# Designs tried in a protein design chat: VH-VL binders against Thrombospondin-4-B (thbs4b). Part 2

Target 1, 176 residues: Thrombospondin-4-B (thbs4b), of Danio rerio (Zebrafish) (Brachydanio rerio) (q8jgw0r23to198)
Amino acid sequence: ESTVYNLLTSPDCLPDLLHGGLAEQGVTELYILTTFRIQPGTGNTIFSLYNPRDNSKYFEFSVFGKANKAILRYLRRDGRMSAVTFNKLNLADGEKHRLLFHLKGLEVGHPGGFPHSQGALPVPGVELHLDCRLVETLRDLPAVFNGLNNHQAVELKTMQGKAQEGLEELKLAYGD

## First folded at step 4 (VH-VL)

Design s25 (from b2 with light chain N53E; framework fv_barzolvolimab)
Fold by ESMFold2-Fast, scan of step 4:
Structure s25 (fold): chain C 176 residues (1-176), chain A 119 residues (1-119), chain B 107 residues (1-107)
Amino acid sequence: as target 1 above (176 residues)
Amino acid sequence: QVQLVQSGAEVKKPGASVKLSCKASGYTFTDYYINWVRQAPGKGLEWIARIYPSGGSTYYNEKFKGRATLTADKSTSTAYMQLSSLRSEDTAVYFCARGEDYWGYFDYWGQGTTVTVSS
Amino acid sequence: DIVMTQSPSSLSASVGDRVTITCKASQDISNYVAWYQQKPGKAPKALIYDASELETGVPDRFTGSGSGTDFTLTISSLQPEDFADYFCQQYDNLPYTFGGGTKVEIK
């Protein structure tokens, strides 16, 4: 059974999800669905899951229309940031775009802890689906974060839209 | 307009400590990191450390770990760097500079503070 | 730590020349590179960020390019005010590191 969280209407689900919810369910694959509109020649961070105490990023997506690219940044298990750059994507065209990120090979549990699930984890990677079409598959990437300890805070920050710009949808999903 | 204004020149003896200030204005102080970078006479740039003023979290370059201490005062929008156990090779211009974690380049810089360590 | 190797360390050029400065990272840093200009007695000034994005107010004769490990700053037609030191910086990972600098001096 699939579980879906709407982060724009219920961002308060994030601490429970990241403080053991994903680890408890043995989640190794995650879907992030976002719908947004960015004007030509502009760009900004669309959304960020971050620690408000030190501004460290757990997961962040940015669009750079002047460079025709998008960047996904995320926290690795070793505490370092990784970045995935999607070149040749013109998402700052004044039109609504729907992106689906399929994250594979998530490391669950606390750093140094034992995973609850047995068996081989999927090879870490990201699939990007744009407007219902697969446009990119990246493999052999460092795995996305393994969850948060009790002292790590998490908040959602979204882009500040102007007329004709904004984040219209942000959902997180996982399950069978 | 964004400005970072640094304290005046310092002359110190070897073994002393120095504390430099960087006063920010024209933006929300707690939304950006303050970085400290030094430049020895005729040399290149060397990154020392950064602080996030909102929570006070810091990251230090290993070369300066244990000698440099960063703090920030949110009420006065002022960042500080203390450098202890000064040596002659610490003679340099010290800059503070604004940055973001994601965009770790420095868009605004202070004018610099000259620190001379001489016996 | 990520090492940024900048070349050349100095070059002599005339007004109107095309100047190219190269910066190499010891590991893949995607496009997380900035370029700075520094004039004598002054703080550095940001020119380029994200390898190729021009900072506001910077003349379009300055161009940044590259990704991964190899990056280039080009000045298409050198002006008198462009004689200065130039530095690259990576911001992919901490600690932040700079290239050794390139002095652009009059021929």
Scores: ipSAE 0.006, ipTM 0.518, lowest interface PAE 10.2, mean pLDDT 78

Design s26 (from b2 with light chain N53Y; framework fv_barzolvolimab)
Fold by ESMFold2-Fast, scan of step 4:
Structure s26 (fold): chain C 176 residues (1-176), chain A 119 residues (1-119), chain B 107 residues (1-107)
Amino acid sequence: as target 1 above (176 residues)
Amino acid sequence: QVQLVQSGAEVKKPGASVKLSCKASGYTFTDYYINWVRQAPGKGLEWIARIYPSGGSTYYNEKFKGRATLTADKSTSTAYMQLSSLRSEDTAVYFCARGEDYWGYFDYWGQGTTVTVSS
Amino acid sequence: DIVMTQSPSSLSASVGDRVTITCKASQDISNYVAWYQQKPGKAPKALIYDASYLETGVPDRFTGSGSGTDFTLTISSLQPEDFADYFCQQYDNLPYTFGGGTKVEIK
């Protein structure tokens, strides 16, 4: 608790998250940075991006210390859920962990194949980085960008009550 | 200790409606889904619908759309299911169950309410 | 809808026997399968979640395994209190669906 982690200026694998903002042509990238400390034998949903109108969850990360597992659930653009269970990550160990979720949607195509310098369009999907290590890559198209770009409600919910004391940092950044 | 307590047995005529209750205790009612599941005599389990008490949003199995209506009262930590246009094939034990998460399994169940539909 | 096909529908066993129940999903559901035990006149009780994790208080003679489409519940040494109905459930997609159940009866 006396040690403060500054992830935005760290000379590690994390991108510069000081910039962002709503893209003129819509949001095509989302970064979710979270730092948490979960005690052994405890656990909770760390955060959830959801539609409050129907409580559909766009993107949710949970850590369950009793089962020593973490679950990532997110809605795909085709309406199906992607769900990944991490049974080899020990995140409920009483130590600080830094997670960066990098979500890529479909970018607006550039007609005529220009610009030359950028080559092919970015591959959509989800990347999970744990303590500056890429631990998972998912190729399913995230539906959260449909919510963000079509004026649908998208709300953020985090750890509640006493469990919220374990959440030390949560940041969102948007881009194209 | 987590507990779900359901209302008592009901006997109804065909065409009637029934409203069942499920009172939750031992946890934060608004943080978990409440699911409704039925079991006809000698048959398996059939999922009806779920509600998220915080916002009151619902999802219904297509087989029950238009007949089932889920509500929740946050002040009393009680979930309700109303089933209308009852038929004899609706005779079953109806359970409420807590969903651990949006895509979670049912970790705690109510004791069940028997609904008998007969002439 | 995802169809869960459970087998056998019933079996007879003696105390001390190894019992195996299987459940097959009509499509890939990763590991989003739970197993429930139901005794006569009682509500179902969760035994296994995420295909292989034991619920708190459940004896370790119960084991779950499988991923994708094929799942198994095993009771390594059947006890008198284990004579009951068992159900699998997928929670990968809505609507949630259950297997047809397996009745484990005393031989």
Scores: ipSAE 0.006, ipTM 0.494, lowest interface PAE 13.6, mean pLDDT 77

Design s27 (from b2 with light chain L94Y; framework fv_barzolvolimab)
Fold by ESMFold2-Fast, scan of step 4:
Structure s27 (fold): chain C 176 residues (1-176), chain A 119 residues (1-119), chain B 107 residues (1-107)
Amino acid sequence: as target 1 above (176 residues)
Amino acid sequence: QVQLVQSGAEVKKPGASVKLSCKASGYTFTDYYINWVRQAPGKGLEWIARIYPSGGSTYYNEKFKGRATLTADKSTSTAYMQLSSLRSEDTAVYFCARGEDYWGYFDYWGQGTTVTVSS
Amino acid sequence: DIVMTQSPSSLSASVGDRVTITCKASQDISNYVAWYQQKPGKAPKALIYDASNLETGVPDRFTGSGSGTDFTLTISSLQPEDFADYFCQQYDNYPYTFGGGTKVEIK
């Protein structure tokens, strides 16, 4: 296992990794872990990868306590936005929750003539795990995780205001 | 409690610029987007642009890009829209409206500012 | 741009009638639809968000439904104060776009 767990202390850490392209940098899987506590009736954006120049969203997870729902939004590779609404994820309940985004199936490119397969996950996509249970699978990899070119700005933002007090930690981990 | 109060009516000549204001109260100004929407006489609603006051980040409808400029003054909780190179088809009521990042719907609206462009 | 096609453009109704207004998106927008009411000379007022959630202070006679491309606003028993213009809006992608509006007028 080559997974390294890093605390994201700089907003530039994940954006820098995305600009270089995950597979091109030898990353075969990526784990994004959040631990948060949201009081009933409150909520906000927990995690967002967005373009700070126009505030468009690449990949975003938000919790709405008043509506008792969570929403995952992401930019598809065909340029369309997609949204997945979770009406049964009661995350604004005053308790700690762990949400894991697991990116898998990233195929590392290799030059001809080098030894064996360098590793690839079986199915490209994103798995969402809540409190150690799989709750959703995105089989089409969001565009941001296929890499960004030099013209696409990206920044990470997390909970703000009252909801910011509910974000207890954010961890980033990736494998080579 | 939440209120958006807009500046008064404007009459301009073609080619001029106009700057409209929208003063927010009753909430934390920097936690919400301010959107600008116009409505020409007898026509529907048309979205112009939005600004996030905390960072000053803007996004413009391509139709208005280069003519519209959004700014915000955090000290006075006031958003501004400047529209340049005015034409007769810019005659409309201009509204500011509050929205969240992922809730692009507008829960509170200003009363509107009438802009008349005439020669 | 996402085109929002609203129908009918106008309708005549009596107090107590059930009124239905539809809105069709040119592409899948999930549930990112809002409905607004606008009275002459006034700003629009939010009625429904996320296709089916009632805004605070809005009477229960207003309901929203639909997902994907087809959305409906229903007024179960029309009241005198409900004669107004109604607009749908998508906020799935930029630019945000509105339906052409429906005028609800007295018979």
Scores: ipSAE 0.006, ipTM 0.519, lowest interface PAE 10.9, mean pLDDT 79

Design s28 (from b2 with light chain N93D; framework fv_barzolvolimab)
Fold by ESMFold2-Fast, scan of step 4:
Structure s28 (fold): chain C 176 residues (1-176), chain A 119 residues (1-119), chain B 107 residues (1-107)
Amino acid sequence: as target 1 above (176 residues)
Amino acid sequence: QVQLVQSGAEVKKPGASVKLSCKASGYTFTDYYINWVRQAPGKGLEWIARIYPSGGSTYYNEKFKGRATLTADKSTSTAYMQLSSLRSEDTAVYFCARGEDYWGYFDYWGQGTTVTVSS
Amino acid sequence: DIVMTQSPSSLSASVGDRVTITCKASQDISNYVAWYQQKPGKAPKALIYDASNLETGVPDRFTGSGSGTDFTLTISSLQPEDFADYFCQQYDDLPYTFGGGTKVEIK
């Protein structure tokens, strides 16, 4: 089903993760950490979160050294794809970069609250941290949380063959 | 409804320049890329360049770099492509097309403008 | 540049037939492929994006599949309005590139 790579070390900019998984409370936070080195004129898809049952994509990040551009594509909760281009990030510079995506989903209940209550108001979003610096914030709810919390298949992979040479690290962790 | 309406047919001599227009309506012009694609008679599609109207940022296919110039007028929701130093092999139908996102596919197309280059 | 090789260049079919068109990329492009339909004298119309997602308003007899380097457009139960040229396009990297096209002709 879901593939999880635990963050066993906590670099300065990474949160301390105490527990991950698909427990009773559901998944409300998702962290994707990747470390890569892309040469000018090379590169491509770094990673993808997808549903292996139907091959649909939830969240995908690509770096194109030829154009010196990066693009993030993700499925929104309304079923539409979004794309965000990072025009000011120089990721195809031959240097090592560590990229952290922090996705926050909707609250999954009201702890100790009323049966009819929705709990806390939704604060969905995506934060992108490059080399421990916040460089982007998106305020849409990624559909991957619907997949994870409704027992749908979600897997993390990289595209071997064209991204592998420059890929040093790819990890995914869930938060409560 | 989303529409892209292009300027009329052009006949040019070799060495001349041509400027084509593409007027957008039915959406926020500055939120989408405008791409230019050509199709020579009986041949396939060839991508020329794109522009992001909000900032005027452009990217050109190397084959057309130095000859193609893209601009956009936000006040009239109109994109332009100027192609200089025309050759007979530039004879084609030229399309403008909206990019759904930065590196996305083209979801709406103009009707095309025929450019004929002959002596 | 990424080269998109499309086959066949033409095919003849009858109404009700199942038609299959393929595109092969010169390198792995994930699922960043769109398919377009073009009728004589008209602009292309988007059918499929991200290899397998149907564009709004397009009949469900059109299906796209594939990932990596090999992609397929299938038209089940061909209708009279489906006789046209079809093109694949990659948008994984710049410059954007198209397949050579497939003409679907009436038999």
Scores: ipSAE 0.005, ipTM 0.475, lowest interface PAE 12.8, mean pLDDT 76

Design s29 (from b2 with light chain N93S L94W; framework fv_barzolvolimab)
Fold by ESMFold2-Fast, scan of step 4:
Structure s29 (fold): chain C 176 residues (1-176), chain A 119 residues (1-119), chain B 107 residues (1-107)
Amino acid sequence: as target 1 above (176 residues)
Amino acid sequence: QVQLVQSGAEVKKPGASVKLSCKASGYTFTDYYINWVRQAPGKGLEWIARIYPSGGSTYYNEKFKGRATLTADKSTSTAYMQLSSLRSEDTAVYFCARGEDYWGYFDYWGQGTTVTVSS
Amino acid sequence: DIVMTQSPSSLSASVGDRVTITCKASQDISNYVAWYQQKPGKAPKALIYDASNLETGVPDRFTGSGSGTDFTLTISSLQPEDFADYFCQQYDSWPYTFGGGTKVEIK
């Protein structure tokens, strides 16, 4: 373990929402925090959000140490899969990394398409933060919020067995 | 050196069951998935099921659900597939194959076991 | 199930030829595609994974490309040892499925 690296995992860069309670209905924001250490040449699926009724996946993050890449897959609101390959993001480097995924759905009562006379329209999507730094913003709308507003259709799972190697922390938090 | 060594050829009558083995060496058996794939004479490859040996977790192709059963013995680094209620259409070469990093990609394959089902 | 449609089912070629094999998925599978070579009487051998990454020890005359639904395997200059059957495989969703195979035969 590195003391210098531990300073980089300071909680002062995390949203307070990660420590908040869960809303019963009307969830429009989801935070997924994970901390892991993956050795070079190893890796697997770190976690997924899935529908236990049909085993379909809403959201999945995988690290492939042999190929020096990471892959994010998520179901879009239009029923298609988004897949993003991070060829410049070497997470299988034997060091501790903290990732925060911030998923944004449509605002209830004012869906994210309301016209604005000046400035941008609200744009929900997916943000990836690596070690307290925003590294990617994806604008395809995630479908997971339909399942979250029916609480029993969405579960968090690490893929059984090998994906738990080196996983130190995995936490979900919800917001409005 | 990674090797998967499979059991010898089997001849069975319709309605019988068969149990095939796949012995792994050259790597940590519990760190990788073992998949089972068959190939009927002159036909393509068909995925049957996979097992994660460490925890024994399995997933089956619905076409083989209820007939195929996967197990693994960690002490001997050996994976097994039992196929029951055999029919002539089950005549095929059966392969075991290892996935590295991602369970759907098969980097090493066993040599195959021929299963012949005839009356 | 995801259907993998592979073409052609067979082709005849000479040493030195450029060979292209295609594989089409019935739905978006991102880059979760592998290609295998199978010689008569032997087990399949991995050539390409994640659509375009060359497996260790595989000659660089083999290349894979594509994403989404359309994928190709190319052999830039066919060698005598390359006469074999070739299969694509998707590993995006369960059950994992294979293409019907392409037999590369001597002309």
Scores: ipSAE 0.006, ipTM 0.495, lowest interface PAE 13.5, mean pLDDT 75

Design s30 (from b2 with light chain Y91W; framework fv_barzolvolimab)
Fold by ESMFold2-Fast, scan of step 4:
Structure s30 (fold): chain C 176 residues (1-176), chain A 119 residues (1-119), chain B 107 residues (1-107)
Amino acid sequence: as target 1 above (176 residues)
Amino acid sequence: QVQLVQSGAEVKKPGASVKLSCKASGYTFTDYYINWVRQAPGKGLEWIARIYPSGGSTYYNEKFKGRATLTADKSTSTAYMQLSSLRSEDTAVYFCARGEDYWGYFDYWGQGTTVTVSS
Amino acid sequence: DIVMTQSPSSLSASVGDRVTITCKASQDISNYVAWYQQKPGKAPKALIYDASNLETGVPDRFTGSGSGTDFTLTISSLQPEDFADYFCQQWDNLPYTFGGGTKVEIK
């Protein structure tokens, strides 16, 4: 089935998971669940996977209440940044919201007798679910989940205080 | 390869209007914002407005609201900026620049169009 | 509007020098900063985005750092082709705003 990890209790294990490459470790799916509450007119980063050496971001979700928008930013495999902006979503409403990232299609390989045939499979993707509704699908897998090298430092940070209830789950599913 | 090719230099009298073009190639035109930025001689960069070509949605810097009008023609992959009621202070090089649908920095720029407003 | 204050306005340097340019935002903009290089008669060219990420094809002598309100662009060993104007830009909020620019001149 799957193992549930709590990133808040084991943040030091995160670099080992990401440097090893999730697909190479046999992980087929990854679920990241967080709950947050943002007061009107405020802006906050909900969670971020970042490089503490230069503060660059690998994967980050932020809410900008004064602009009535939210943004998901991520580093692509080609080394460039991408972002998704959610306009007119009132997430800074003083209410509790649940955010789920579902990463799927992490397996890549070559079948015996048919070289490169697995390269024809769909590109891995990320689904973003807000309050149990699918609001976005990314066709590109963020670089942080596809394997960082040992020179790319990574750390997790989350919003402090009562406005963020924290990361609830990092659930990994293994095919073998 | 991505290119933004802008129209040629314009000389206008005060009170006139000017319409500049920016032709995109090498990418899917409707997937990116086109931003307009100007630079007066010897001065810094000033953001005017942006358009999302797919839906035609626009956002204008308050300073240019009512004078600037952005449009885009999807069939020719061309963005346009019209600036009306020209003043001598509008003398500048006008750039178009591509932004991803989401992040507000500009990865590719047109070569610029010089607009001179004088009597 | 978010005001971006860039310093110095100009500096004189020699090939091989370390050059540092600073940009200060009037409010917290996290890491939503880009840096551009502009040579005379040319359009700006993106160097760094998201405060510290190097744009493709840009030499690694360029580094960006900082977060919140204070940002720095460093050129570790200035080359002849680096004499240009440099601008920071915030993209935390609309309207997008630029720093006043720094002219890097040959000594």
Scores: ipSAE 0.005, ipTM 0.479, lowest interface PAE 12.1, mean pLDDT 79

Design s31 (from b2 with light chain Y96W; framework fv_barzolvolimab)
Fold by ESMFold2-Fast, scan of step 4:
Order: C-alpha cells, then sequence, then structure tokens
Structure s31 (fold): chain C 176 residues (1-176), chain A 119 residues (1-119), chain B 107 residues (1-107)
C-alpha cells in the first residue's frame, strides 16, 4: 500500500520515511508531486533527491525563468547523468503549475529468484504529467530505486537556487 | 550588490599548504554553490571543486581529490579552500565563483588570489 | 570528462569587425554552455548562458548559438572594450570543463 508524505508539514520526517519504509517495502514505483508558482525572469531548483554520503543526485528538477525552460537531471542505472530540457513548457509564467513525476522500476524479485519478466509488467522509466496531462515519457531506469531498495541514503532538498519563494506543495508516494 | 571578496596573495614553498578564503555578501549564502577555479599563468581555466554551504556538501574534480579541501562558515558567509602538498605546477590565480543555480554557470566571480609556489 | 575544444586560440581584429569563436563538445551537452569574457588582471565575466541567452547588462552585439556539440560566440561589430580572452564552459556533467580560450587582439 502506498503512503503519501507532505514535506511542507514536516520536512525532517521524509528522510526517515524514504530510508526505512520505502527500502523495506521494495519500491517499484515512486510518485513525486509538486505544485509551484515561479515568476518570469527567476529560476530555482524545485526539488532534488540525493545521496548525502557522496553528494550524488538521483533525481532533480529545476525551472529557469530567464530562458523559460525546465530541466530534469537524473542518474541512470549505468552511473551517468542524464539531462532533459523541456523548452516548450512555460512554467515560469507567474501561474500555479502542478507536476507529477511517475518513476517506474523493475519488479522486485523474491530473494533467491529473479524479477518476474512474464506478461504485462511495468516498463522502467519516467513519466511527466503537467496540469493533468502526460507531456513526456523517458525509458531509462532511474538509479534512485537502487538507493531506496538497497538501504542506501536518499534525502530530499527543496527550493534551492535563486528564486526566494514559490513552492506550494511537494509530496512523495511509493508503490509496490 | 552580490560580491565575492577573496584573501590576498600567497607565496609558498613546495610541500606546503595554502588556505584561501572567499567572503560572500549581497545574497543568501546558503542558497548557492561556491565553486573554485584556477588559472595558471597564460593558460586556461580549470575547475577544482564546489561546496554547497547549507549542508557542507562537496564535490571534487578527481585531479584534486586528496589535496583540496573545501569548507564553509555560514555565520561569516565565508568559503575556504585548502590545497596541500603544493608543487610548482600549482602556481596560479585561484578564483571562487557563485553557481547561479544548482547546475548552472558562474554568474559572479571573486577577484582572484595569486598563489606562487617557488623555492 | 567532457572535453571542450575552442577555436581559434587567438585572432587579430579591428574595431568594427565581425568576430566568431567556436566551441565543440566531445559529447551532446544540449544547450548547457556559458561564455565568459576575461580582461587582463581581472576575473572572468559571464556573457552568455544556456548557449544563447545574454546576461544582464551585456551588449546585444554579443550573440551565442548552437546546441548539441557545436556552439558559437559572435561579436557583430567589435568595440575597443571587447579585446579580451573568451572562454566557453559546459555545465551538463561534472566535472565542469572549459574551452582552452580565444585571445582577441587588436590588429
Amino acid sequence: as target 1 above (176 residues)
Amino acid sequence: QVQLVQSGAEVKKPGASVKLSCKASGYTFTDYYINWVRQAPGKGLEWIARIYPSGGSTYYNEKFKGRATLTADKSTSTAYMQLSSLRSEDTAVYFCARGEDYWGYFDYWGQGTTVTVSS
Amino acid sequence: DIVMTQSPSSLSASVGDRVTITCKASQDISNYVAWYQQKPGKAPKALIYDASNLETGVPDRFTGSGSGTDFTLTISSLQPEDFADYFCQQYDNLPWTFGGGTKVEIK
């Protein structure tokens, strides 16, 4: 069963939830919901999931109002960073936007076995939904699932960068 | 309004260590990365490392791992870089620079500190 | 590491000339390129970010273009204050890397 955590109510509790609950459950899906309002001409990193031991980033979303673009950076399973620019999404327009990231991993197998690869299983990747519509699909396996499922540290940071305010909601949920 | 002010010139012997400072003003110090970049005489720019002052998180270029150490003092809005085991090849101007965003380019630079390593 | 190859290493130009500097990345870096100007004895100054956007206060005679692996900086009508060194930088992947620089000298 999935859980939902609102970071704006108790930011310090999320690392414990990601560390204990998600890792123990064997996460195969992760949802990140964020609502923000960014003024034209400003920019900010909205959130970042990272490993504090080595400062590596698993998954990071930024909005740059100067260039009117959004950037998703994420660590691939092979250890390389990927960057995706959404230059057709007008997100720094002074209006409220709600983004949902749906991250899909491989089905977690039972110890001593292999992941179930038969039938219609979820395909690894990332879906981005903007204001209730699907706008992008990426077919890479994000490395954040390695962190979550192997008891490695995964922490969340919010509202980093130049913009002073604008984050109204940030929620994480997992599925198994 | 944003300003990065670096410490004065240093002359060191081979094998010594040097510690440089970079004092920030005019913005929220904990919201931006501080990067360190050097430039040997007549040569190009070489990135050394960065620090995120809020958590003290660092990332080092492999070429400088084990010799460079970055720290930041939030109460004085000052970033520091220590470089140990100095060689003549370390003679350069050392700059601190602010990352405008989490992954971005450097929008403001310190004036530079000249480090000379000679016998 | 991503290698940034900048050309030419130096050029001589007169006031009013059109100057073009090229920067090539060893792999696709989308538009994560900045250009800096450096005058003798001074720190670098940001001119262009995200390949084509002018920093605040930079004259519009400076133009950046390109995406993927090939990038250019153009000065449409060179002014006396433009004689300087110019550097490109990628910020797609750590470590951050710079081009070798282009010295723009008076003819």
Scores: ipSAE 0.007, ipTM 0.499, lowest interface PAE 12.0, mean pLDDT 76

Design s32 (from b2 with heavy chain R50Y; framework fv_barzolvolimab)
Fold by ESMFold2-Fast, scan of step 4:
Parts: sequence; structure tokens; C-alpha cells
Structure s32 (fold): chain C 176 residues (1-176), chain A 119 residues (1-119), chain B 107 residues (1-107)
Amino acid sequence: as target 1 above (176 residues)
Amino acid sequence: QVQLVQSGAEVKKPGASVKLSCKASGYTFTDYYINWVRQAPGKGLEWIAYIYPSGGSTYYNEKFKGRATLTADKSTSTAYMQLSSLRSEDTAVYFCARGEDYWGYFDYWGQGTTVTVSS
Amino acid sequence: DIVMTQSPSSLSASVGDRVTITCKASQDISNYVAWYQQKPGKAPKALIYDASNLETGVPDRFTGSGSGTDFTLTISSLQPEDFADYFCQQYDNLPYTFGGGTKVEIK
């Protein structure tokens, strides 16, 4: 069963993106907000959305300070894993970074009942917003929406445990 | 020089538990994962679990969940694996190995500890 | 769990021979494959990571190739010290899994 959350705390530069009402019909948008501070020369997995029944990952973000890399891995609707490496992002710099992932799936229908299409479908994708700037747009359809809408288990965690060093904030919100 | 030095051979009875150690040197212990892998006589490699020493975070292969327990002592740069409720099928060489989450492979391995489970 | 099927399970070769070992994943694992060498009584040693990158200090006669589901380790001119067991490993998803191994033995 889906659980609807509304974020009360907005990022400095993206407040309107997280402000709004609760989802009315199915999950068509997912917002993941995280704030972290990684020291130079260190790094770890920041968060993962996964299926706790089989430990398969839907969506995962990691920062590796020794290599000045960030890796986004996510499961596509076709069952294949995608990996995107960000070699130009200086995320392990000892400074606070606020990252917003905006995942958009297919439009669904009217309030009440099961989801259905409304004619022309929007282009699904993933937008990555880092410190108030759009960094990347990915047009693959994430499989996490199958988990959320088809009563499959989806859980949010950090791979290095609850007291992960450097993680200051991790929030989810669902959009209609 | 990176080195992982494991504890000596163990002989245990069925139902007992064993605790193995893996002492790291030549690098910053808290910057890398420690993985545990076993190899039964004449068989292939089987991954058991990992620990990230900085935070103490662990992940277990479902086959070993509830029987294996990983810990790490940052002051001595030593990782430990305890395996409980031993069976004859647990007879194997147990390796610790260093990994980084991005690479996901094991660049340095301990020499292995032989564990024999017999009456 | 991702199953890694490695072939052949054993092969006999002479010094100077070209040796090829293959590994097939049960699903797409991109390039998240490592290859290890294990000599009798010793721990495995990393040879290749990310399917094709050679580990530091490993001779250039070892090459890795492949992506998706099919991967290959090649030894271009077998040396006496290369008679050993070889294993592939996927690290695309947990639990990490290994191929069954290939024994390279002298003819």
C-alpha cells in the first residue's frame, strides 16, 4: 500500500518544487531530497531505494571523494541497471550540498479509482538538481514506480547504516 | 604496503561458534569495506557479508543472515567475523578482502583461515 | 541472485598458448565484472576490474573484455606462473556472486 508524504522543510533555492498538496491519484512523481557533507578523500553510499524482500536496488546515489566521483545507479523498467558517473562534480569538498532528485513517470487519470492515461503521455525521466542548478536529465523510465504502484515493497535506507557519516537530511515526497 | 593478516586455523564441533580476525595495515582502515568470502574444499568462492569499519554498517548474504556477525575495531584496524551454529558444511577456508563500494571488487585479500567442523 | 556461469571448468595448455575463459551473467550487469587468479593454497589475486581494466602490477598478457551478459578473460601467451584457477565475479548487485572457476593446467 502507497503512503503519501508532504515535505515541510524546503531547500533554500527549490522551495516551490517541494511545496504542494498530497497526491490524489497514484504516484506519478517522486521527489528525493538529501543534504550531505563529505570530507575530501572520503566517500560512501548516500542513500538507496530498494526491495527488502530480495535486496534488489531501484535507485542509489554514492559519492567517492578519493576519485572525485558521484555514481547514480537505477533500475530501468526493462529490468536492466543503468549507471551514470559524474566526474566533474566536486561533492567531496567538505561543504554542505543539497541534492534533489525529481523522478517523473507517466501521467495518470482523475481522482479516485485506478490510474489511467489522459491521452498524450509526458516524457518520463529523472532530473538531478544540485545546489539550485539542474545538473542532469535522464529519460529512462525508472522501475521504482512499479514498486510504489503495484504493491511491491520499496524501502529507503543508507547503505552504511542509520548513522551514516556526512548524511544530514533524507526526505521523500510523492506527487500526483 | 597494503596487507590483511588473518587469524590461525580453527577446529570446532557441530553447534559451536567461531570468531575469525582480519588485521589491516598499510592503508586507512576506515576508508574501505571489508568483505568475507569462503571456499569449501574443491569448491568455488561464496560471498558472506561486508562491513564498512567507519560506521560499522554491515550487509549479509541471506544464506548467512542470523548466523554471521561482522564487527570492526577501529583502534586496532581489525575486522571480525563470528559464525554460529556450525555445521559440517561450514568446513572451508574463510577469506577477508578489501573493497570499495564504487569498484565493488576485492583488490587485496587476506591469506585465509581454515575452519574445520567435525565431531 | 545473479548467476555467473563460467566455462570451461578446466583446460590443458602449454607455455606460449593463447587461453580464453568465458563468463556469462544471468542478467545485464553492465561492466561490473572482476577476474581473479588463485594458485594452490593461496588467496585469490585481482587481475581485472570493470570488465577490461588491468589491475596494477598485472602483466599485459592478461586482457578482459565484454559487457552486458558475456565476458571473456584472455591470456595471450601463457607463462609457467599462469597455471592456476581463475574466477569471474559480478558486483552489479548484492549478493556478490562468483563464477564456478576454471582450472588452467599443464598439458
Scores: ipSAE 0.006, ipTM 0.489, lowest interface PAE 12.1, mean pLDDT 74

